VH-VL binders against Probable molybdenum cofactor guanylyltransferase (mobA). Designs and how they scored, part 1

All scores and structures are predictions.

Target 1, 202 residues: Probable molybdenum cofactor guanylyltransferase (mobA), of Natronomonas pharaonis (q3irt2)
Amino acid sequence: MGERTGVIVAGGQSTRMGDVDKTVVDVAGVPLVRRVANRLLAVVDHLVVNCRRDQQERLAAALEGLSPTFAVDEVPDRGPTAGIMTGLSTVETPYAAVVAADMPYLDPELLEYLFERADSHDAAVPRPEEWFEPLHAVYRPEPMAEACAEALEAADARIITPLSSLDHIVIERDAIVEHGSLRSFESVDTPEDLERARERLS
Below, numbering starts at 1 at the first letter of every chain, in headers, positions and changes, except where a header shows other numbers; antibody chains aren't numbered by Kabat.
F, E and O stand for the ipSAE by ESMFold2-Fast, ESMFold2 and OpenDDE, each averaged over both directions (binder to target, target to binder). V2 = 0.75 x the mean of E and O + 0.25 x the DockQ between their complexes.
[cut] marks letters that were taken out.
Atom coordinates printed by the task and the answers are left out, and those that the model quotes come from them; centres of patches stay.

## First folded at step 1 (VH-VL)

Design b08
Fold by OpenDDE, look of step 5:
Structure b08 (fold): chain C 202 residues (1-202), chain A 120 residues (1-120), chain B 108 residues (1-108)
Amino acid sequence: as target 1 above (202 residues)
Amino acid sequence: QVQLVQSGAEVKKPGASVKVSCKASGYSFTSYYMHWVRQAPGQGLEWMGVINPSGGYTSYAQKFQGRVTLTRDTSTSTVYMELSSLRSEDTAVYYCARGGKYQLLYFDYWGQGTTVTVSS
Amino acid sequence: EIVLTQSPGTLSLSPGERATLSCRASQSVSSTYLAWYQQKPGQAPRLLIYGASSRATGIPDRFSGSGSGTDFTLTISRLEPEDFAVYYCQQYGSSPKTFGGGTKVEIK
């Protein structure tokens, strides 16, 4: 098995809770993004964090000791597609897991399964319901980054656009449940979500 | 260091074609977009088109659609710009310019330029 | 396409003075996707500013960019002799990528 990279997309998360960057919010004594990073590092060898320039310092503090590579957006406010593009552009391993910074329940076993299924394909993407989870997926960095760039150039920032151009396999609900948990895709978006996370992870 | 070295000056007749090369070095050639920009004598800069890192995607300005073709050769780290049906108004200095790494952004490095003169 | 209009066409100043160059877009430029380039006679353009306000590598801090939407500005706080050149703005927020007509900064 080759080396693996985990990419945390954090650039689009800071405005969801007002002036507070939720990616560094404390969840039972640990910053939210650090919880995500710790779970990622169970299955990957390298850590990349995509963020805005103004986030980098506080994210670096939150992830102290983990030695992440920061993939900073050169142009801000381009959405998650741009974040994925920027993050993957710094990856040097054959495959990388891309996850959102606000999903503290991501399952390492599910990610392991995604890496396995991604073999010989450009991507393995879960579809727990009618929609895809592209911010919880495994990609070959070069094809996906390029696809994202071209989608953005076409003024189509939807993540499904670059994904549709890749040789990707879909991991359906039954396989997700067999190899992980649907809770893996739950995000912390509201104060209520945050309190729930604190209770669950305490 | 990043270098873009272009082919030499060209003199062509109207109706002919010209193919300019741009050899890249000092970076991962297969990771960056390459753009072409021209500049008529005493005039400003004009974007012509772009080719993606893999070479499978090109985009051209409408003005040049149907006359310009961008290609790239990974084995020689060279990008080519071919312009057909040349006209006198195509007389200009043509530049290759490196774009972003898997991103379509600004141009951070430029070739030295190739003068193309079209005259009867 | 987005048309960029630069003003003034020519700016005559002395070394040590402040230069202010304007670039106006015919429509809003997405996410401040604007760059500035410097070009000297017989040379290729050189990138100065990207993202409207970020200096490229190796660019002195006397160069600064600002603006958003349709109005952008390049400022040279204190002109050096080597700064007399033509300056172009460029938008890369939408296809086709377009340049302004340029502003020539010449010595008074």
Scores: ipSAE 0.445, ipTM 0.803, lowest interface PAE 1.3, mean pLDDT 94
Fold by ESMFold2, look of step 5:
Structure b08 (fold): chain C 202 residues (1-202), chain A 120 residues (1-120), chain B 108 residues (1-108)
Amino acid sequence: as target 1 above (202 residues)
Amino acid sequence: QVQLVQSGAEVKKPGASVKVSCKASGYSFTSYYMHWVRQAPGQGLEWMGVINPSGGYTSYAQKFQGRVTLTRDTSTSTVYMELSSLRSEDTAVYYCARGGKYQLLYFDYWGQGTTVTVSS
Amino acid sequence: EIVLTQSPGTLSLSPGERATLSCRASQSVSSTYLAWYQQKPGQAPRLLIYGASSRATGIPDRFSGSGSGTDFTLTISRLEPEDFAVYYCQQYGSSPKTFGGGTKVEIK
């Protein structure tokens, strides 16, 4: 059946805002990562969270009641390719969404479209502007995890490298706007972003 | 040093269940996935499944789905493998094995093995 | 499911000789997803090689792995008495993880 998994990549250096782990920062009464998880769970059946060891207890608290599987990076800070590989290696469903932990406006309608477009392919990856969004995409877990492992073994940790070996569909800006919202890709990176998110999500 | 110590040999009748323990030492138990692999007499190796000890998440080979259950106790650093509805073809040596650098892909340390014999 | 066929089934050699063990996959497997294990009688398997060619910790350099696509090779450059054992290849490029049937390296 069409059971689905969502993988939140929470373990990179980009999850830090100064000395603070932004994934667990409160956004209008709800931790940032939980806002992402809630929107993801509107579309998927199972939740996986990739993280560093030092985050696990905080993330478990933030995601209480959602029953996530934690995919902990053995060696931290090896970039998003390692995080994707680790997260996808736990997935048993035919397809999984992979999303960043700092996108609280994640659009369930767009995710639904990505799952539909990924069918019969290895991946559906948005390109809203010049760059692919590999941390907002749907993948066939085993081929993508294998491609990530190969890139890491070759010491090429660029996130785009695994895609070049996959049968992937690119979702261009026009299709993104037609089937969802560009807000889906907005992240919380600065204190100003955080205050804006608190206002918008109140 | 990394060590995986398994419980002793078992003799069971068809239809029974068996529960094998694997106690880990010499490393952070919750930092590494634990796999189970078996070897029937005169046969090669067969992967059965994996558990993430930190969260308890499990994944099983389709052949064993519904008959095998992996659990863990983080307070004793121990993983358990329970196999139900035993048949004579389940006679094998059962190994626990720690995941390596790529934790779902290969196994760097193995337990000593537990012989399970299923006979009338 | 990927089937791994190892050949020969038995390799009869003397200490000091070179051993060449073959593993053929039913479908292409990236070299990054191939491992080799050694198993002596009454013992658990021991990891030798991962990623087709990377030696595991503590494995002497007389063991080397190579290959790509469907054909992979384990070479033992000069057999030592402790090397007479069964050797298994394993793929982890597709679920389920599968092992080859083994090659027994025995003393001639």
Scores: ipSAE 0.005, ipTM 0.449, lowest interface PAE 14.8, mean pLDDT 86

## First folded at step 3 (VH-VL; from r0 with heavy chain L104Y)

Design r7
Fold by OpenDDE, look of step 4:
Structure r7 (fold): chain C 202 residues (1-202), chain A 120 residues (1-120), chain B 108 residues (1-108)
Amino acid sequence: as target 1 above (202 residues)
Amino acid sequence: QVQLVQSGAEVKKPGASVKVSCKASGYSFTSYYMHWVRQAPGQGLEWMGRINPSGGYTSYAQKFQGRVTLTRDTSTSTVYMELSSLRSEDTAVYYCARGGKYQYLYFDYWGQGTTVTVSS
Amino acid sequence: EIVLTQSPGTLSLSPGERATLSCGASQSVSSTYLAWYQQKPGQAPRLLIYGASSRATGIPDRFSGSGSGTDFTLTISRLEPEDFAVYYCQQYGSSPKTFGGGTKVEIK
């Protein structure tokens, strides 16, 4: 397969942990976003980080040495659909993995499988339970970015809207378990999650 | 430098069709939407529709549904607007306008405009 | 569709004065997806403001945009001779995209 890009969506994370940007919080000596980036770089060649303008400096420091491309939202607080759109708009590879900045357990093997299954399609999206994991999926950049733009223009911020317009493969639970781990989708949203992450990753 | 150059003025009779071209240069043509906006004499601006970067998807204002067709030619970096069943009320200056790349849904660059006059 | 109403229709001012232009929306514009354009006679519109308050590249800082929901304002802090033109607001938060009727800023 050709070159790949990883897109980290970090713009919407600051509201979940009070006034602290959880994306740069230390987890066992490593910023949370850096843990995500390191795992992505196991299967991708390029790194893109979507964020707000006010986050960029902190994220740049947290990701020092990895040389990410920052895709900054010109209009803040538009939700994950906007983040995905902005991130993918900077991607030049045929496919990109899009992941949230708060998923420190993402499994590179599962991402590899998603890249494989995405071949000849616009997207490969996991559905471990009743809902999709669009922030742990592989996309063709232009079709997905365009679909997101259309959805936002229609004042529909739901990620399911752009996804439904794409030729996408759904990766069901059995395939996820076979090729990865359900832990891949666990996020750090609370202080309790953070402490658990520190214990697990120490 | 981004440039949008439109075709020349048109004079048409009622019931005829007109096709206006907009040649783009100075940027990645296949990365941006193109919109069409018209302006009747002494009046305001009216959005007509848009075509996506690939040319495979169009969206039109309801007022023009069934009468307007947008197309684009990647090989020549040109977008076309065809308006059929022309009426006197269609007399206006027609503008192509770049709709930005994805998150840029406003119009950052405009063509010089094409005057279309419909008269019997 | 979202109807944008601009006021006043005409604004007569002298160079150096402050201009305040209003744009009212018939319903809330999603995520403040509002732009302002300047148009001079015989020319195409030029983008001034996007996202209600972001100044486009190359636009002087005397131009500023504000507002949210259904009420938006374009302010020209000190009018220059080249600022006398027609100004349009435009929403792109909902299809179809729509423009206001325009405000003509003319010299007193």
Scores: ipSAE 0.005, ipTM 0.553, lowest interface PAE 11.0, mean pLDDT 91
Fold by OpenDDE, look of step 6:
Structure r7 (fold): chain C 202 residues (1-202), chain A 120 residues (1-120), chain B 108 residues (1-108)
Amino acid sequence: as target 1 above (202 residues)
Amino acid sequence: QVQLVQSGAEVKKPGASVKVSCKASGYSFTSYYMHWVRQAPGQGLEWMGRINPSGGYTSYAQKFQGRVTLTRDTSTSTVYMELSSLRSEDTAVYYCARGGKYQYLYFDYWGQGTTVTVSS
Amino acid sequence: EIVLTQSPGTLSLSPGERATLSCGASQSVSSTYLAWYQQKPGQAPRLLIYGASSRATGIPDRFSGSGSGTDFTLTISRLEPEDFAVYYCQQYGSSPKTFGGGTKVEIK
């Protein structure tokens, strides 16, 4: 297997917790995004961070020493599809893991499994319940980035649109539980989530 | 029927720029990506870049980054490829090519090619 | 980038014979993103196969594609006089899109 890249989608996260950028919030002594990055780097060789221009400086500070490549969205409020597109456009490896910046419990073992299953496909996408987890998935950068661009051009910002055009395999609940944890998909969206994270990770 | 008609042959000096046009007809112009591929004399094919249906997104091969610019004009159904800082090794036939069923990936229709000669 | 190596460089055959063209990749390519083109002298390339095994519109069934991973094959079951040309494989699953060096099918 070749080298791997991890893409953290951090743009738009501030909209979930008002004016506070939760991606850089301290969680038991470590910024939230750094916890995500550390887990991601257990299975990837390169780190890309997608963000807005106004986030870049504080994200760079939070990730100091990890040497991430920043893929900046010049147009704000285009949603996660735009973030994925921008992030993957900078990727030079055959496959990349795309994860949200607010998922501190992502499981490296599960990501490893996704990389393995993605082989010869455009993507490996978990479906732990009725819905997909496209922000915890492995993609071929070129096809997915192109598909995202096409979807955005059609004014369809839903991630399922580009995903549906790709040769993707679905990783169902039983396989997820066998190779990882469902906690991998828990996000920090509320102050209550944040306090829970601080307790769990302290 | 789908047709891609390119502009005529060009002769340029080193350091100059060239702009080749590709006029499309016979299909919905704003529904397909357009790619550019060149071929040096007696050599193989080399992908240069692509422009999306609206013209809002471009992607270039690293080799041509900073020297190539793709644009498209919806009103005339024309795509343009401009290559600057020309060198002798840029002497080639340049093709526009439409994306296929997977519109942004492979090339199902090609222009007739434009010969660009770079010589001092 | 993914380097595609085609073999042989030249294939000399007679009309009616079977032609087998190989395309090797420096790293794994999804079968979904491998194409074959035909090019005759003084003409633009013509799409033959996409997705490794799907024939383009208007392409005769004597042309077929197969393979996966790092090994792909174009087969012409029975050569017609008009099939003598240069054939290129191309991957579009990884940026940049790349072509093989080509195989010339010439008349013996």
Scores: ipSAE 0.006, ipTM 0.546, lowest interface PAE 10.5, mean pLDDT 91
Fold by ESMFold2, fold request of step 13:
Parts: structure tokens; sequence; C-alpha cells
Structure r7 (fold): chain C 202 residues (1-202), chain A 120 residues (1-120), chain B 108 residues (1-108)
């Protein structure tokens, strides 16, 4: 069928910035998570949002008209491995992109490349610098969800542990800059990052 | 309403095998993991393994590796547990139990149990 | 393997009394990976608490869970006649998943 899903992982403690849920913070007239969703939807056919139960109403409002499916963590705050598992468990397409909710510069061309490179493999995972980017990657949903489940059952919450059991390929920096932009990995973590995003995306 | 209905009690001889069914209804069968837990007479609960009904992937407790096989039939929303090379110590009530939605680790709904008695 | 030790083995109480059940783990267990079940004679276990403190759907407010690290507690604030049963704790953070040996709450 060739259809694709994008999963936004929105549910962790890292979604706080001061007293505010940063996923719905306004960035030049558009909620942060909506900017991520808009860029994902340039490449995928279906949108899934992983979140805590207390976020669902706010996220639904921020994503009005985009028809997201919500994948709510039954036990909150189990880290990104749990969020990936929960999100991917709802996916029915052969491949899904998994991205953090705070990457407003997400590059559709790079995502397209990741989908192409994941074909015939379980995952395509970028390494723009010294660390893998598991929350900016493309996965075969069932193998990855199972690998996450196994890691969580073993009390091994390291986010790289699921990858070790998958047929994955690594997209190194040279390939990233050839097929997209390193800005795709930039996140909004601080008030300074937020102001920069507002200026750039005005 | 979520229901898990198991097949009836069985009496087996040592060395035989047993296959217990667990039919699920009232929810999306492929969205939740199914676990098997047994309870010997007068004893506590012992986890045996689980199956992901979506793809059929299984994981078993080491004690049962090689003797237990979990399968599923998505067209009938049914999970099967087969335990081979039965011994008298396998006399127990066997339960199927549903994991939590999307996070299959704890057991929110249980089948009624199937008593398996192993005797000559 | 994480061993869960429940105490006391038997708790004899009257209706209306407060019950406190303990579950001790041989290794630290994240609070998010601890559950409690109730089992009445001839019945399957029933989920009460998950994530150490989150009440399952339909479980009365008199049941509460707490604890962290190696020490977890189930509290029944005011025992009702239907609460006399065996209670099990379970950890689901490490493989294999393990249960405690149970605490029987019986009527005095």
Amino acid sequence: as target 1 above (202 residues)
Amino acid sequence: QVQLVQSGAEVKKPGASVKVSCKASGYSFTSYYMHWVRQAPGQGLEWMGRINPSGGYTSYAQKFQGRVTLTRDTSTSTVYMELSSLRSEDTAVYYCARGGKYQYLYFDYWGQGTTVTVSS
Amino acid sequence: EIVLTQSPGTLSLSPGERATLSCGASQSVSSTYLAWYQQKPGQAPRLLIYGASSRATGIPDRFSGSGSGTDFTLTISRLEPEDFAVYYCQQYGSSPKTFGGGTKVEIK
C-alpha cells in the first residue's frame, strides 16, 4: 500500500518549560506541536500523537483539523522508550516516522530520505553528531514496538537498547547534509530557543 | 465489556500435552498483549509468558522455554497456550490475562481460569 | 529475578478496620512498574493498583497504593465484607515478571 504514519512523542517531562506545557506554546502564531505536525504531514498520510492523559484536550485543540490519533500512555512518565512503544503500537502502515514534539524545523526532505533508506530494514536512524537520534527516525512499527517492550520488561530503559535488536541502518552526518538540513534536529528547550524559533518562523 | 473466556477443565497423564484456549471479546484484540499465568493448588501466581496478537511475537519465562507455545487466531480473537511434557507439578489453574492498552506489562482483565490436572 | 516478599502472611481484621499490606523487593523497583491484585476463593485475580499508586477502573477509593524503591504498601482504609481475600503484589519492570507470595486478609 505504501502509506506512511508520523508519530509525535509529546508525553514526557521534557515537555515542560517553566510552568508551561511547551508542546502547545505559540510559535509565531502556531502551536509548537502543530508546526511539527504540519511538516510531518508533508511526508506521511496518518498522524499519531503520543501523550500523557492530562495533555490530550490541549493537544486536540492545537491540532484541530489534522485528525490525529492519540496514543495515550496508561502509565505516565516512563521515558521516551515507552512513548515510542505506545505510539508505534497504534500504527497500521508498514513504516512510521517517530519525532519529538519540540522540533519545529523538521525537514520533510530528510524525512523522505529516511523513509527511502528504511525500506527492507527495520529502522533508519540518523547520527548527525556523536549520538543517535531515536526521536527523529523511521521504524517498522511492530519490530520496534516489540523491542521497546522487551527493553522495558527487562528494566533496561536505555533508548538505544531497542535498536540493538533491530536490522537498522545509520544515516551519518554526510548523508544528512546531502539530503536535508541539520536544522531538522534543532529543538525548542529554553526560552532563548523559543524566541529564536519565533524570529525565524515569523 | 471486556471478556476473556477460557476452555474447560482438562485431565491429562504425565508426558501428554494440553492446549488451552482464551477467547477475547469487547475490545480490539490486536491492540493488547495476552499473558498466561498459572497457580498451583495452595500456591501463588507464576507468570509463564506473553504473546503480541498483532504479529504473533512471543516471550516466555525461562522456566517454561521449550515446553510452552503461545499462538493466536486473529479471525476468532483467540489465544492458545500449549504446554508439553506434562508432569504432576504442572497441575494448576491456568489463566489468560490482558495487558494494559499499548503498555502490555500489567494485567487488567483475567480469564476465568482453566484447571489442568496431571495424574495417571 | 526480583523476589517480592509480602508481609504479613495473614492479616485477621474486622470490617471497618484499616488494613496495611507490605511488599518488599529484593532489588529496587521503579514505582511505575508495581501492581496489586485481589483474589477471592474460586475466582481469578482482579487488578486493583498499577504504577504503585494508580487505581484501576472501577476500584473503590478505599484502596490506595504507595511506596518506592524496595518498599511498597497497599492500604484499605475501611474494610468492607467483600474485601476479605488474598492480595498479591507484582513487579513488571524486570523479566521474569514476579508476584509476591500473597497476604490473606481474613475476617476476625
Scores: ipSAE 0.007, ipTM 0.494, lowest interface PAE 12.0, mean pLDDT 87
Fold by OpenDDE, fold request of step 13:
Structure r7 (fold): chain C 202 residues (1-202), chain A 120 residues (1-120), chain B 108 residues (1-108)
Amino acid sequence: as target 1 above (202 residues)
Amino acid sequence: QVQLVQSGAEVKKPGASVKVSCKASGYSFTSYYMHWVRQAPGQGLEWMGRINPSGGYTSYAQKFQGRVTLTRDTSTSTVYMELSSLRSEDTAVYYCARGGKYQYLYFDYWGQGTTVTVSS
Amino acid sequence: EIVLTQSPGTLSLSPGERATLSCGASQSVSSTYLAWYQQKPGQAPRLLIYGASSRATGIPDRFSGSGSGTDFTLTISRLEPEDFAVYYCQQYGSSPKTFGGGTKVEIK
């Protein structure tokens, strides 16, 4: 099996935590994004971080020693589709895991399973409920990045649009539970989520 | 340095077809979109369509739908624009323009232009 | 499609003066996906500004872009002789990509 890359999408604005960049917020002594990175690096060889230009220094400090490659958005706040596109455009491995910066409970075993299932396909995407989790999925970088670009040109920022154009397999709830946990998809979006994370990860 | 070199001027009769080439160099050819934009004499710029890096997908302005065909040859780093059923109104300078890599969807480099004249 | 309207059609100024060019959109341009181009007679357009306010490589500081939504502006702080040309705005936020009608900056 070839080398793997992990892409952390961190460029989103936190609307519910004021002016604080939640991606670098301290969670029981460790920045949130570093907790994500540590878990991701359990299954990948390279780390890419997609972010806004104004975030880069903070994220670099938070991820000191992990040698991430930064994929900086040309235009900020274009949404997850743009972040995925920018991040994947810098990937040189056959497959990459794409994860959000605010999901500290991601399960390396689930990601490993996604890499395995993605073989010979453009993507492996979990669907724990009636919706997909595209920010917790494995992609072939070039096809997905291109699909995202197409969608954005069509003024369609929904991630399901580029995904629908790819040869992708869906990882259903039963397989997710078998190889991981539904908690993997929980995000830190509010101060209450943050306190919960501090308690759970302390 | 990035260069886009287009084929020479064309003179066509109404109803005929024209095929213009755009040879790219100085960058990773398979990493960028290519667009086509035309400009009638004394008029503004008009977007015609684009072809993705792999050449597998194209998008055309509705005005040209059914008459324009974009193709891509990776082996020669060349993009082609074919316009059929030519009319006098198709008289214009036709430009190829690099559409950037993914997030760069504006036109950062342009060919020198190809004059196409349609006359009886 | 998004229609871009540029004003004025012609702007007559002298070297050293400030030029302000407007580009109005019929509807909001998503994420300020607006570019500005300069075109001189017999030449292809040249990219000046992308993302509404970012200068392209090699573009002098006297060129600046601003705006959002439906109103955008290109400013040339101090006109140089080589700046007299036609300027086009272009949106790439939605298909099809469209251009404004252009503003001709001519010498007074």
Scores: ipSAE 0.005, ipTM 0.550, lowest interface PAE 10.3, mean pLDDT 91

